# Designs tried in a protein design chat: miniprotein binders against Mucin-6 (MUC6). Part 7

Target 1, 185 residues: Mucin-6 (MUC6), of Homo sapiens (Human) (q6w4x9r395to579)
Amino acid sequence: GHCSLEGGSFVTTFDARPYRFHGTCTYILLQSPQLPEDGALMAVYDKSGVSHSETSLVAVVYLSRQDKIVISQDEVVTNNGEAKWLPYKTRNITVFRQTSTHLQMATSFGLELVVQLRPIFQAYVTVGPQFRGQTRGLCGNFNGDTTDDFTTSMGIAEGTASLFVDSWRAGNCPAALERETDPCS

## First folded at step 4 (miniprotein)

Design xe24 (from xe0 with F51Y)
Fold by ESMFold2-Fast, scan of step 4:
Structure xe24 (fold): chain B 185 residues (1-185), chain A 95 residues (1-95)
Amino acid sequence: as target 1 above (185 residues)
Amino acid sequence: DAEELKKEIEELIREAEELLKEAERLLKEYLETGDPELLTKSILEALEAIYLLREAARLAAQLGDKELVEKIEKLTEEALKLAIEAEKIYVEEHE
């Protein structure tokens, strides 16, 4: 399965459902019982300067009981608040520069993350077949059916992306809908 | 409602075509001026066009309109070609 965060605020789920949203918060991309030590992948969105997107991806976070790995658009990688030089290795996770413009986070548990740093910060999430039907978050449920990809944190399938996205806010943030501004000329 | 769905698809295609034209214009201007901001904007516009076209294709498939799906796929191919070429130029400039 493949999920992508591209062009500032566009997402394509593991079941290939595309959507966009305008939010400035940390959101849960992926939760799964397949992730060790209560692991979760999260995306941080902040206000964007581009005219056709109000918000943009600014960081990707992998959080577990053991690690808090942050990869930011400023090309800084931290773990548990400490800056790390690449390649950075733990027992189960390796972060390295794949190309001059791309970083990769490889794991032993079937999760891969590729981050494009330049010219536009964007992210690609790949999960192994063991994750099928066992994912939750902005990347969808990976069950082969796009009609329920907007399943909220409360388990309700929504027809709109805004309600879906708002349900996956992480931490102490205002609702994404309330912070959205219309970029009309 | 098939009529509402068709109207939504047409609007997505229209927006994507405008974005693709702007992306092409920006890339051409970059090739003339060397301004890296134009290259970045070209890539961003092309990427947005691709995502709108992906949504249009999904809706067109639901509608069962094979000819419309094929039209959207051709536009998507054009946008992908532009984005790939612009990103290749960016990587080459920053090697």
Scores: ipSAE 0.000, ipTM 0.176, lowest interface PAE 14.6, mean pLDDT 76

Design xe25 (from xe0 with F51W)
Fold by ESMFold2-Fast, scan of step 4:
Formats: structure tokens, sequence, C-alpha cells
Structure xe25 (fold): chain B 185 residues (1-185), chain A 95 residues (1-95)
């Protein structure tokens, strides 16, 4: 199955259901028992300055009990908070530059991620057949039926993308830092 | 409801066509000015048009209108050609 995050705010699920949303938070893109060590793929969205896209993808995160791999639109790759030079390899995950404009994260457990860095930050998720009917999150449930692709984290099929997307928020949205504006303090 | 689907399909196609015209305008302006932000916007507009057309095609297939699906697919192919050309220009200049 293939899931894509394109054009700043467009998502196509594993069952080929397209939708868009205007969220500025971290969202669970994919959860599955097929991912080792309670793994999850997440997408970070923030405000966009480009036409017809209120929000845009700014980073993709793979989080497990072992790793927190962040690939950002600034072309920085970190694991557990430390910047890594490519190619970067762990026991089950390799991140490398596939082309001048694309990074790939290959795994031993049937998940592949390709990130387009330029001209627009976009992500493409591929999962093996073992994931069929065993996925949850923004990429849908991969069961061959698009009518239930908006299944929330509570297991309810919604008719609209907004409630579906909101249900997959990964914790609290980051709060804006309150800044002191008095330079003469 | 077939009538509701037809209206939604028409709206998606109309919006996609406007986005494609804007993408073409932005690409032309980029070629005149060299402003990379315009090239990026052109690509985003073209990609947005593609996603709207994919949704339109899905609804048209649900409606069972094969001729409408083919029309949408041809328009999608035009949008893809524009997006690919703009991306190629961007990659060549920013490698």
Amino acid sequence: as target 1 above (185 residues)
Amino acid sequence: DAEELKKEIEELIREAEELLKEAERLLKEYLETGDPELLTKSILEALEAIWLLREAARLAAQLGDKELVEKIEKLTEEALKLAIEAEKIYVEEHE
C-alpha cells in the first residue's frame, strides 16, 4: 500500500482516498502492530506561506521505544535529538539520500518512507502486504474500502476529514513561546 | 444521490482548472523574474489541482460515468505534465 502527503496539505490514504486539512500540529500518520517496539510514523504540520495551502508538512517523525528519527524540511535528520550525517544506519532502519531532492528511510519491517525535500517538502509511505487491514492513522486502515478511511482514534467512522484528523493529534500542539519584548529590562 | 455527486464533481473540476491557470501564470512570471518563490507556488498550485482532479475522478467512477472519468483523467495528465516540467526546472536550478 501507498500513502502520500503532497502539496503541503493533501493526503491520499492507503485505500486511495484523497483529502486535505488545515492543521498545525503533530499527527499520527501510521500506527500498526506490524511496527516493532510500539513504532509510529508521525507528520508535523505548520502554517504555510504558499498559495492555496494554509498549512504544510514540515517534518516526518518515526518514533519507537528505540528511536526518534526526525526528517525536516530544512534537510536535517536527527535521531533521539542528535543530528546525523547520511547515510545513517541503525539495526533496522537506514536513512540515505536517494536523489539530490529525495531522502529514503528503508526498514527491515516492511515500511518505506521517501521524502521529497525540494521543491516542496512531501512524503510517500509504502507498506508491505502484512500491513493490510492493520493500519491506523491519517493514512487510513488499508482494508480496500474507502468509505471507512476516516476512522478516528476512537474507532468511529466520520463523514468529514476535520474530526478524523483532529482525533489523530499526537499529544498537545506546541504552544507559541511567550517572548519578552522589553529590550531595556 | 447522483445529483449531489454531479455538483461536487463540477465544482472540483472548476476549482482545479482555475488552479492550473494560476500555476501556468506563476511559472511564466518565474521565467521572467527568476523568483524561486513563484516556481514553488506554481508547483503547489499544479499539485493541488491534481489532488482535486483525483477526487473528481473517484466520484465520477462512483457515478459510473466512464466518459467523465476519461475527461478528468486527460485533465489530470495535463496537470501532471505542468507539475513535472516545473519540478524539472526547479531541480536543475537548485541542484
Scores: ipSAE 0.000, ipTM 0.254, lowest interface PAE 12.8, mean pLDDT 75

Design xe26 (from xe0 with R54L)
Fold by ESMFold2-Fast, scan of step 4:
Structure xe26 (fold): chain B 185 residues (1-185), chain A 95 residues (1-95)
Amino acid sequence: as target 1 above (185 residues)
Amino acid sequence: DAEELKKEIEELIREAEELLKEAERLLKEYLETGDPELLTKSILEALEAIFLLLEAARLAAQLGDKELVEKIEKLTEEALKLAIEAEKIYVEEHE
């Protein structure tokens, strides 16, 4: 399955449902029992000047009990807070420069990530068939049914993207919905 | 074997070009008919083209073929523009 984070704040789920949001926080992209050591893939969004959105992807994070790998739009790769030279290899993960404009994180557990660094930071997530029906987060549940792609962190299928996205916030950030409806903002 | 890798890259590019042409056809037909299934298919085809091109770029970079990497990057940019356009239309129709 393929999930894409493109054009600032557009996301297309593993079941091919596109949506957009205007949040500035860290969000859970992908959680699954197929990820080792309680692993999760996360996306960091911040304010930017990209044409398609006022918020854009600025970093992707892979977090597990052993690793916190951060790939930033500044072309900096860190693990557990320490900058790493590429190619960087752990036991199950390799991060390397795929092209002059792309970095790739390859894993032994069926997850691949490609990030476009220029002209706009974007991410492309690939998961193997073992992940089918076993994913949760912004990339959807990968069950072949787009009607429940907005399943929140509490397990409720929502009809709109705003509540879905807000439920997958991983940091102490204002809710995306509040930003849009607050008359003082 | 560099020649085997070149054939693999050419096949990936060929498949991606066919997917991109089909995505463009589907999007144009959607704009004429309003059939939502065509829009969804257009997005799927464009995204599949992008993922094939990302793999082609990886192999081309391994070969050290800078001109081929640049060709793949141009095609990826085209596929990306189409995907974003179709995704934007989908979002606007379904909000």
Scores: ipSAE 0.264, ipTM 0.667, lowest interface PAE 4.0, mean pLDDT 80

Design xe27 (from xe0 with R54Y)
Fold by ESMFold2-Fast, scan of step 4:
Structure xe27 (fold): chain B 185 residues (1-185), chain A 95 residues (1-95)
Amino acid sequence: as target 1 above (185 residues)
Amino acid sequence: DAEELKKEIEELIREAEELLKEAERLLKEYLETGDPELLTKSILEALEAIFLLYEAARLAAQLGDKELVEKIEKLTEEALKLAIEAEKIYVEEHE
């Protein structure tokens, strides 16, 4: 399955349901028992530098009990607050420059992330078939049914994106992320 | 093969341009008929164009073709504008 974060504020779920959201904090993009060590993907949004959009994606975070990998729109990659040179490898994860404008995070557990840095910061998430019906978060539940793609963190299917998005807020707003990546500021 | 790669990029751009034209047609038809299915299709076609343009940009960056990258950036901006316009209309009607 494929989930995309495009054009600053658009999300297309694993079941191909598109929506636009208007938040400016950190949101849970994907949680699954298929991710090792309680892993989760998160997306950070802030006020937009993208034309025609009020909010835009500024960073993607992979968080587990062992790792906090942050990939930001300014091409900084950190793990547990420490800047890393690419290619960066852990036991199960490799982050590398795919092209002059694209970074890729490859994993051994069926998750792939590609980040476009230019012209607009965008993220593309691919998961293997083992994730079917096993996902929760902004990317939806991957059950082949688009009518329940807006399932909140409490397990309730909503008809609108705003309640769905708000339920997946993680609480780390962009100010906190900026302070973590630049301790001198 | 650089020549095959360039043909692939050109085909992706062509497909994206067709999707963007269709998305614009669907939005115009919505304004005439009020059929909400047309709004949804317009948004989907525009987002599909953005995805194809992302693939085209990735390949164009590998070739180092600055003019192609600039064309892709411009088309992405146009597709984004259309998608946001259609989504704002959708939200206003279904909020």
Scores: ipSAE 0.163, ipTM 0.561, lowest interface PAE 5.2, mean pLDDT 77

Design xe28 (from xe0 with R58E)
Fold by ESMFold2-Fast, scan of step 4:
Structure xe28 (fold): chain B 185 residues (1-185), chain A 95 residues (1-95)
Amino acid sequence: as target 1 above (185 residues)
Amino acid sequence: DAEELKKEIEELIREAEELLKEAERLLKEYLETGDPELLTKSILEALEAIFLLREAAELAAQLGDKELVEKIEKLTEEALKLAIEAEKIYVEEHE
């Protein structure tokens, strides 16, 4: 399965459901029992001066009890601080320059991430078949059915992308869409 | 209502076509001026058009309109070619 984060704030889930959102937070992209050491893939969005959308992707984070990898347009940060040279290797993860404008994070556990650094920061997530029906987050549940791809962190299937996205916020950052979710309050 | 859904699809296609025309205009202006902001904006607008066409394709597939799906796919291919060409120019500038 393939999930993509493109053109600022456009997402296509593992079940090929496209949607867009506006938000300035860190969001859970992918959580799964298939990820070792309580691992999670996260996406950081911030206000954009270039994107047609109000917000754009600025970093992708892989975090587990064992590994910390932050990929942004200008740097790669790991457990050891900024990685000045690639490839960066751990027991289960390798980050390397695939092309002059693309970085790849390859893993031993069936997850691959390709990040386009230039001209626009974008991310492409690939997971092996063992992840079918075993994923949660912005990339959807990977069960072959797009009708429940907006399943929130509480396990509720929502009809709107806004409520779905807000449910996957990491930390206590304010939601950019919070005013839109209760127009009568 | 199938007719209402078709109108929504046509509006997405129209928006995508306008974005694609603007992306082409911006790329041509970049070739004349060398302003890197125009190149970046051209790429962004082409990608925006691709996303709208993906939405239109999903709706057209639900409608079961094979001819409409094929029309959207052809427009998507045109938008992809423009985005790839513009991104290639950007990469060559930033070796």
Scores: ipSAE 0.006, ipTM 0.339, lowest interface PAE 10.0, mean pLDDT 75

Design xe29 (from xe0 with E55D R58Y)
Fold by ESMFold2-Fast, scan of step 4:
Structure xe29 (fold): chain B 185 residues (1-185), chain A 95 residues (1-95)
Amino acid sequence: as target 1 above (185 residues)
Amino acid sequence: DAEELKKEIEELIREAEELLKEAERLLKEYLETGDPELLTKSILEALEAIFLLRDAAYLAAQLGDKELVEKIEKLTEEALKLAIEAEKIYVEEHE
């Protein structure tokens, strides 16, 4: 399945449900028991420079017990707060430059992330078939049914995106502060 | 079949070593000519070697062959060093 974060504020879920995202926080994109070491993929959003009513993706975070990999719109890749030259490799994850404008995070566990750096910061998430029906977060539940794609963190299926998105917020959320502080607690 | 798996591992290592040798040759030629296509090819060849070695390490771990895993990890480290060196040059040329 494929989930995309495009145009600064648009999301398409694994079950191909499109919605517009409005928020300025860190959000859980993907949680699954298929991710090793309690892994989760997260997205950081900040206000767009063009309009205060619009938000844009500014960083993507992969967090597990072993790793906190942050890929930012400034083309900086860190793990556990330390900047890394590409290609960067851990046991199960490799981050590398796919093209002059795209970075890729490839994993051994069926998750792939492609980040477009220019002209606008965007992200594309691909998961293998083992994730089917076993995902939670902004990218939906990947069960082949779009009617419950807005399932909140409390397990409630909502009819609109606003309560769904708010339920997947992580932390206290000044987006600018999160970019400046050590992501490890 | 453990022997079929071992043959697969050996083929992956062979292909990775060939890619690494080519990546090194391409980087050296880039340093002589300044042709940016050679630099990008060097990075891509080294990355392909890293992914083949990842697959080889996974299979070697399945066999429980710790010595083979360590050999593959050493080759991976050499490939990473080359690719990082090339990436640093790439970034400096484009920043």
Scores: ipSAE 0.273, ipTM 0.716, lowest interface PAE 4.1, mean pLDDT 81
Fold by OpenDDE base, second read of step 5:
Structure xe29 (fold): chain B 185 residues (1-185), chain A 95 residues (1-95)
Amino acid sequence: as target 1 above (185 residues)
Amino acid sequence: DAEELKKEIEELIREAEELLKEAERLLKEYLETGDPELLTKSILEALEAIFLLRDAAYLAAQLGDKELVEKIEKLTEEALKLAIEAEKIYVEEHE
């Protein structure tokens, strides 16, 4: 399964459903029992301009009981908040520079993350077949059905992206907007 | 329901066309001025157009409107070409 966060405010789920939203919060991107130590992948969005439609992905965070890895445009920060030089390796996770513009987080448990740092900060999530039907978050449920991808954290299928996205907030943040108000955002 | 869906698709296409036009303008301006911010913005606009078209394609598939699908595909090709060109320029200048 492949999930992508592109263009600052666009998401394509594991089931290949595209949607857009504008939010300034941390969201659960991927949760699964297949991730060890209660692991979760999160996406951090922030304002990139003055309008509500000017939002962008600014960081990706992997968090478990054992590890915390924050990948932002400028640095990789680990458990103690210290910026690390690459490659960085834990027991089952390795972060390294793939190209001049791309970082990769490789794992031993079927999760791969590629992050484009520039010119646009974007993220690409790949999970193995063992994750089928066992994922939740903004990347969807990976069950081959696009019509139920907007399932909230409470297990309710929503018709709009904004309500779906809001249900996966990891903090107390403003509500997300679904429609683009500024065509240049 | 079908009519509303069609309207939504057409709106997405319209927005994508506008973004693509702006992206092209920005790229041309970059080629004239060398301002890297214009290049980045051009890429972003092109990507946004592509994503709107992906959304439109998804909806058009649900509707089963072949004419809309063809239009989306054509615009997608144009947007992809622009995005690829702009990104190539960026990479070359930062090697």
Scores: ipSAE 0.368, ipTM 0.705, lowest interface PAE 1.0, mean pLDDT 91

Design xe3 (from xe0 with T40W)
Fold by ESMFold2-Fast, scan of step 4:
Structure xe3 (fold): chain B 185 residues (1-185), chain A 95 residues (1-95)
Amino acid sequence: as target 1 above (185 residues)
Amino acid sequence: DAEELKKEIEELIREAEELLKEAERLLKEYLETGDPELLWKSILEALEAIFLLREAARLAAQLGDKELVEKIEKLTEEALKLAIEAEKIYVEEHE
């Protein structure tokens, strides 16, 4: 399955449901029993442009009991600080430069992350078939049915993205900016 | 079965408490030095603590142990408060 975070504020779930995401918080992208040592992928969003309602992806985080990896446009930060040289390797994870504008995080457990650094920071998440029906977070539940892709952290299926997105905040920050509108619109 | 789950929850809480303490230390050091690496490390530690507490809450709910749920909720509030503070700094400094 494939989940994408594109154009700074657009998300497409593993079941191919697209939605717009506006927020200035860290959010759970992917949580699954298939991830080792209670691992999770998270996305960090911040305000962008002149409109306070516009937001963009600024970092992707992989956290587990064993590994901490933060990938941003300008650096890769790990358990030991900034990685000055790539490739960076742990027991089950390797971060390397795939092209001049793309970094890849490859794992031994069926998760792959590709990050586009320029011209726009974007992320692409790939999971193996073992993850089917066993994912939670902004990327959806990967069960082949888009009608329940907005399943909240409490296990409730919502018809709209706003409650879904807010339920996956990793920090207690302002509610998603979709509640605020550009004064000019 | 239930005894094993309770031990797992207690281990998650212990790890989260250690992470939260380190996140607080790093944030205070960032406020003194202005070193952006310390801010990122503080955020990472706080996020990991929140993640562990979220998993602990899931398991505690399965056990129906109200005392453990209340303990986890209190720790989660502390971790969220720290994450809010660190994120506000990030937003204010990088807007």
Scores: ipSAE 0.000, ipTM 0.140, lowest interface PAE 17.1, mean pLDDT 72

Design xe31 (from xe0 with V91Y)
Fold by ESMFold2-Fast, scan of step 4:
Formats: structure tokens, sequence, C-alpha cells
Structure xe31 (fold): chain B 185 residues (1-185), chain A 95 residues (1-95)
């Protein structure tokens, strides 16, 4: 399955449910028991002039007990706070320049991340079939049913994107703006 | 192998071009009718086109075809511009 972060502030879940939000925080994008060493994929959003809501993706973070890999919109890749020259490899993860405008993080555990650097910073998450029904976070639960894709960090299915997004904030940040876009058009 | 990759890339580009044309058509129809379903569909089609173009660019880079990568990058810029425009309209309507 795939999940995408595009156009500054749009997210499409693994079950193909699109939504948009107005957050400026780090959010848990994907957590799963299929990720080794308590791994999690996170997305950082901040103010920008690109989208009408003035928020956009500025970095993607893969965090585990061993690694904190940050890929930012300024094309810097760090692990545990140290800048890395590409290609960069750990035991299970390789980060490399796939094209002049794209970086890829390939893993041995069924997760692939592709980051578009230009013309706008965007991220695309691909997970193998072993992740089906075993994901949580902004990318949804990957169970083939879009009606519960807004499952909060407490396991409650919400009808609106704003409450869902706020539940996946990582750290002490302001709640998403109350200007919620109707997910049912 | 290289011939198979070229066919896959060409198919992804073809699908993305169809999605982008549909997104443009839907946006134009939305501007004529005001039907919010059309605006939502336009955004979704444009985003899907961008996703397919990203995959096409990745494969074209593996193939080492610089002209193809450049073509895909240009088409991606056009698709992104449409998506941003539709996004702005969507939020202005829903504010």
Amino acid sequence: as target 1 above (185 residues)
Amino acid sequence: DAEELKKEIEELIREAEELLKEAERLLKEYLETGDPELLTKSILEALEAIFLLREAARLAAQLGDKELVEKIEKLTEEALKLAIEAEKIYYEEHE
C-alpha cells in the first residue's frame, strides 16, 4: 500500500482516503509492530506561503531505538544529529539520491520512503503486504476500509480530520486549526 | 530488462497524463457548475498523477535516460501547479 504527503498539506492514507490539515507540529505518520526497534515514521509541518492554509511539509523523520534519520526540505540528511553524505547506509536502511529531484530511503523491513525535493517538498510512503491491518498514524490503519482511517491515537474512529490529526501530534505543539475541511465532498 | 522498464515508465506517464487531463477537465467543469464533488475529484486526480510521475521519474533514473527524467520533471511541475491551484480554491470555499 502507499500513503502520500503532497501539495504542502494534503495526505492520502493507505486506504486511499484524502484529507487536509492546518497543523504546525511533528506528527506520527506511521507506527507498526512490523517496524524494527520501536520504529516510527514522522512528518514535520511548518508555516509556508505555498498552500492557502500556509502550512507545509518541511521534513520527514524515521525514528527507532538506533536511528533518527531526518530528511529535510533543504536537502540535508542527518542521522542522530549528524549530517550524512549520500548514499548513506545503516544495516537495514539506505538513503540515496534516486534522481536530481528525489531521495529514496529503502529498508529491509518492507518500508520505502521517497521524498520529492523540487518543485515542492513531498513524501511518498510504500509498505509491503505484511503491514496490512497493522499500521497506525496519519497514514491510516491499512485495513481496506476508509470509514475508520481517522482512528485516533486512543483507538477511536473519528468522523473529522482535525481531531484525528491532533491525536497524532508528537510532542507539545499547538492543536490543528479549527478550520476543518470536510473529508466528505 | 531495460525494455521492460521503458514500457513501465511509458505506461506510468500515459496514466499520469490522462489523470492530469481529467483533473483539468474536472476543475474547468467545477468553475462552470460550482459542484464541490468535481473540485475534490480534480484534486485527487492531480495528486494521483503526481504520485505516478514520481514513480516514473524513479524508474527513468534507474534507466539513466536523462531526457525522459526531464520530461517527467516538467510534467510533475505542471501537475503540482494544478494541485496547488485547486487546493487554494478548495480551502477558500471551505473556510
Scores: ipSAE 0.000, ipTM 0.197, lowest interface PAE 15.3, mean pLDDT 73

Design xe32 (from xe0 with V91L H94R)
Fold by ESMFold2-Fast, scan of step 4:
Structure xe32 (fold): chain B 185 residues (1-185), chain A 95 residues (1-95)
Amino acid sequence: as target 1 above (185 residues)
Amino acid sequence: DAEELKKEIEELIREAEELLKEAERLLKEYLETGDPELLTKSILEALEAIFLLREAARLAAQLGDKELVEKIEKLTEEALKLAIEAEKIYLEERE
């Protein structure tokens, strides 16, 4: 299965359901029992550099009990807060430069991530057949049916993207934190 | 309602075709001016067209209209070729 985050604000799920994303927080892209050590893939969105009204992908994060790998639009790769030179290898994960504009994160557990750095920051998620019907998050449930791809973190299938997207927030919302700073409150 | 779905598909295709024309215009302007912002905008317009066409294809598949799905796929291929070519030009000029 393939899931894509393209054009700053467009997501296509593992079951090929496209939707437009509007949000400025960290969101869970993929959770699965197939990911070791409570692993999760997450996406960070912020206001678009091209349009103030649009949001864009600014970083992709792989988080587990052992690792916090961040790949950002600034072309910095960190693990557990420390910048890494590529190729970067752990026991189960390798991050390397595939081309001058693309980074790849390959894993031993059937997850692959390709990040396009330039001219537009984009991400492509590939999962093996063992993930079928065992995924949760913005990339959908990978069950071959697009009608329930908007399944919230509460397990409810929604007809619209807005409730679905909001349910997968990881709690980090830079724009919301900025709005809490009110000089006249 | 099949009639409403057909109207929605038609609208998505129309919008995608307009975005593709704009992407091509921006790419041509980039080739004349060298402004990298135009190249990035061209790619963004093409990607938005691809997004709309994917939704159109999904709805056409729900109608069971295989001919319409194939037409949308051909238009999507055209949009993808434009985006790939623009990215190739970007890569070529900035390595």
Scores: ipSAE 0.051, ipTM 0.525, lowest interface PAE 7.2, mean pLDDT 79

Design xe33 (from xe0 with V91W)
Fold by ESMFold2-Fast, scan of step 4:
Structure xe33 (fold): chain B 185 residues (1-185), chain A 95 residues (1-95)
Amino acid sequence: as target 1 above (185 residues)
Amino acid sequence: DAEELKKEIEELIREAEELLKEAERLLKEYLETGDPELLTKSILEALEAIFLLREAARLAAQLGDKELVEKIEKLTEEALKLAIEAEKIYWEEHE
């Protein structure tokens, strides 16, 4: 299955449900019992000056008990806050430069991430068949049915993207209105 | 309601076609001026058109209209070609 985060704030789920959203927080993209050490893939969105959606992807995070791998639009890769030279290898994860503008995170557990750094920061998530019906988060539930792809963190299928997206917020983020009207802007 | 779905699909296609036309205009203007903001806007609008076309294709598939799905897929391929071309121009100028 393929999930994509493109053009600032557009998401296409594993079941090919496209949607857009306006949010400035860290969101859970993918949680699954198939990910080791309580792993989760997350996306960080912030205010954008060039996207007419007003928000854009600024970093992708893989978090587990052992690792906090952050790939940012600044082309910096860190693990647990420490900058890493590529290729960077752990027991089950390798991060490397696939092309001059693309980084890849390959894993031994059926998850693959490709990040486009330039001209627009974008991410592409691929999962193996073992993940079918066992995913949750912004990338959907991967069950072959697009009608319930907006399943919230509480297990409720929503008809709109906004409630769905809000339910997958992670981190202590200020309200979107406060960020958009920032007195320092 | 099949009639409502057809109208929704037609509106999505219309919006996507306008975005693609604007993306092409922005790309041409970028080639004349070198303004990187125009290139970024061109790529973003092409990607938005692709998003709308994917939604249109999903609705057309639900309607069971195979010919309409094929038409939308062809438009999507044209949008992808534009986005790839714009990204290629970026890479060639920066590498």
Scores: ipSAE 0.011, ipTM 0.380, lowest interface PAE 9.1, mean pLDDT 77

Design xe34 (from xe0 with A83L E87A)
Fold by ESMFold2-Fast, scan of step 4:
Structure xe34 (fold): chain B 185 residues (1-185), chain A 95 residues (1-95)
Amino acid sequence: as target 1 above (185 residues)
Amino acid sequence: DAEELKKEIEELIREAEELLKEAERLLKEYLETGDPELLTKSILEALEAIFLLREAARLAAQLGDKELVEKIEKLTEEALKLLIEAAKIYVEEHE
């Protein structure tokens, strides 16, 4: 399965359902029992300029009990807060420069991440077949049915993206009401 | 083996080009007919083309072929442009 974070504020889920992102927080992209040591893939979104109406991806985080790997748009890779030289290898994860404009995080457990650094920071997530029907987060549930891809962290299937994305907030961040779009529309 | 790797890259590019051409055809047909199934298929095929191109780029970079990497990046830009166009239409219709 393939999930992409593109165009600054678009996400296309594992079931190929696209939606627009408007929040400025850290969000869970992917949680699954298939990820070792309570692992999760997360995305950090921030303002693309001075306006609160426009957001863009600024970092991708892989968090587990042992690691907090952050890949940011300024081309810095850290683990547990410490900057790392590439290629960076752990037992199960390798982060390396794929091309002059792309970094890749390869894992032994069926997750692959490619980030485009220039001209725009974007992310491409690949998961193996063992993840089918066992994912949750912004990338959807990977069950072949797009109608329930907006399943919130509380297990409720929403018809719109707004409550779905807000339910997957992972950190302390501004209220959704600060965004330009009408939250009741 | 550089020759085998180059053939693998060429096959990935060929498959991606076929997917992109089909995605363009599906989007055009959607714009004429309004059939929502065509729009979702266009999005899926554009997305698949992008991921095949990312794998091709990885292998081409490993091979050290800068000209091939540039070709793959241009194809990726076209696939991404189509995906974003189709995604905007989908979002307007459904969200």
Scores: ipSAE 0.463, ipTM 0.777, lowest interface PAE 2.5, mean pLDDT 82

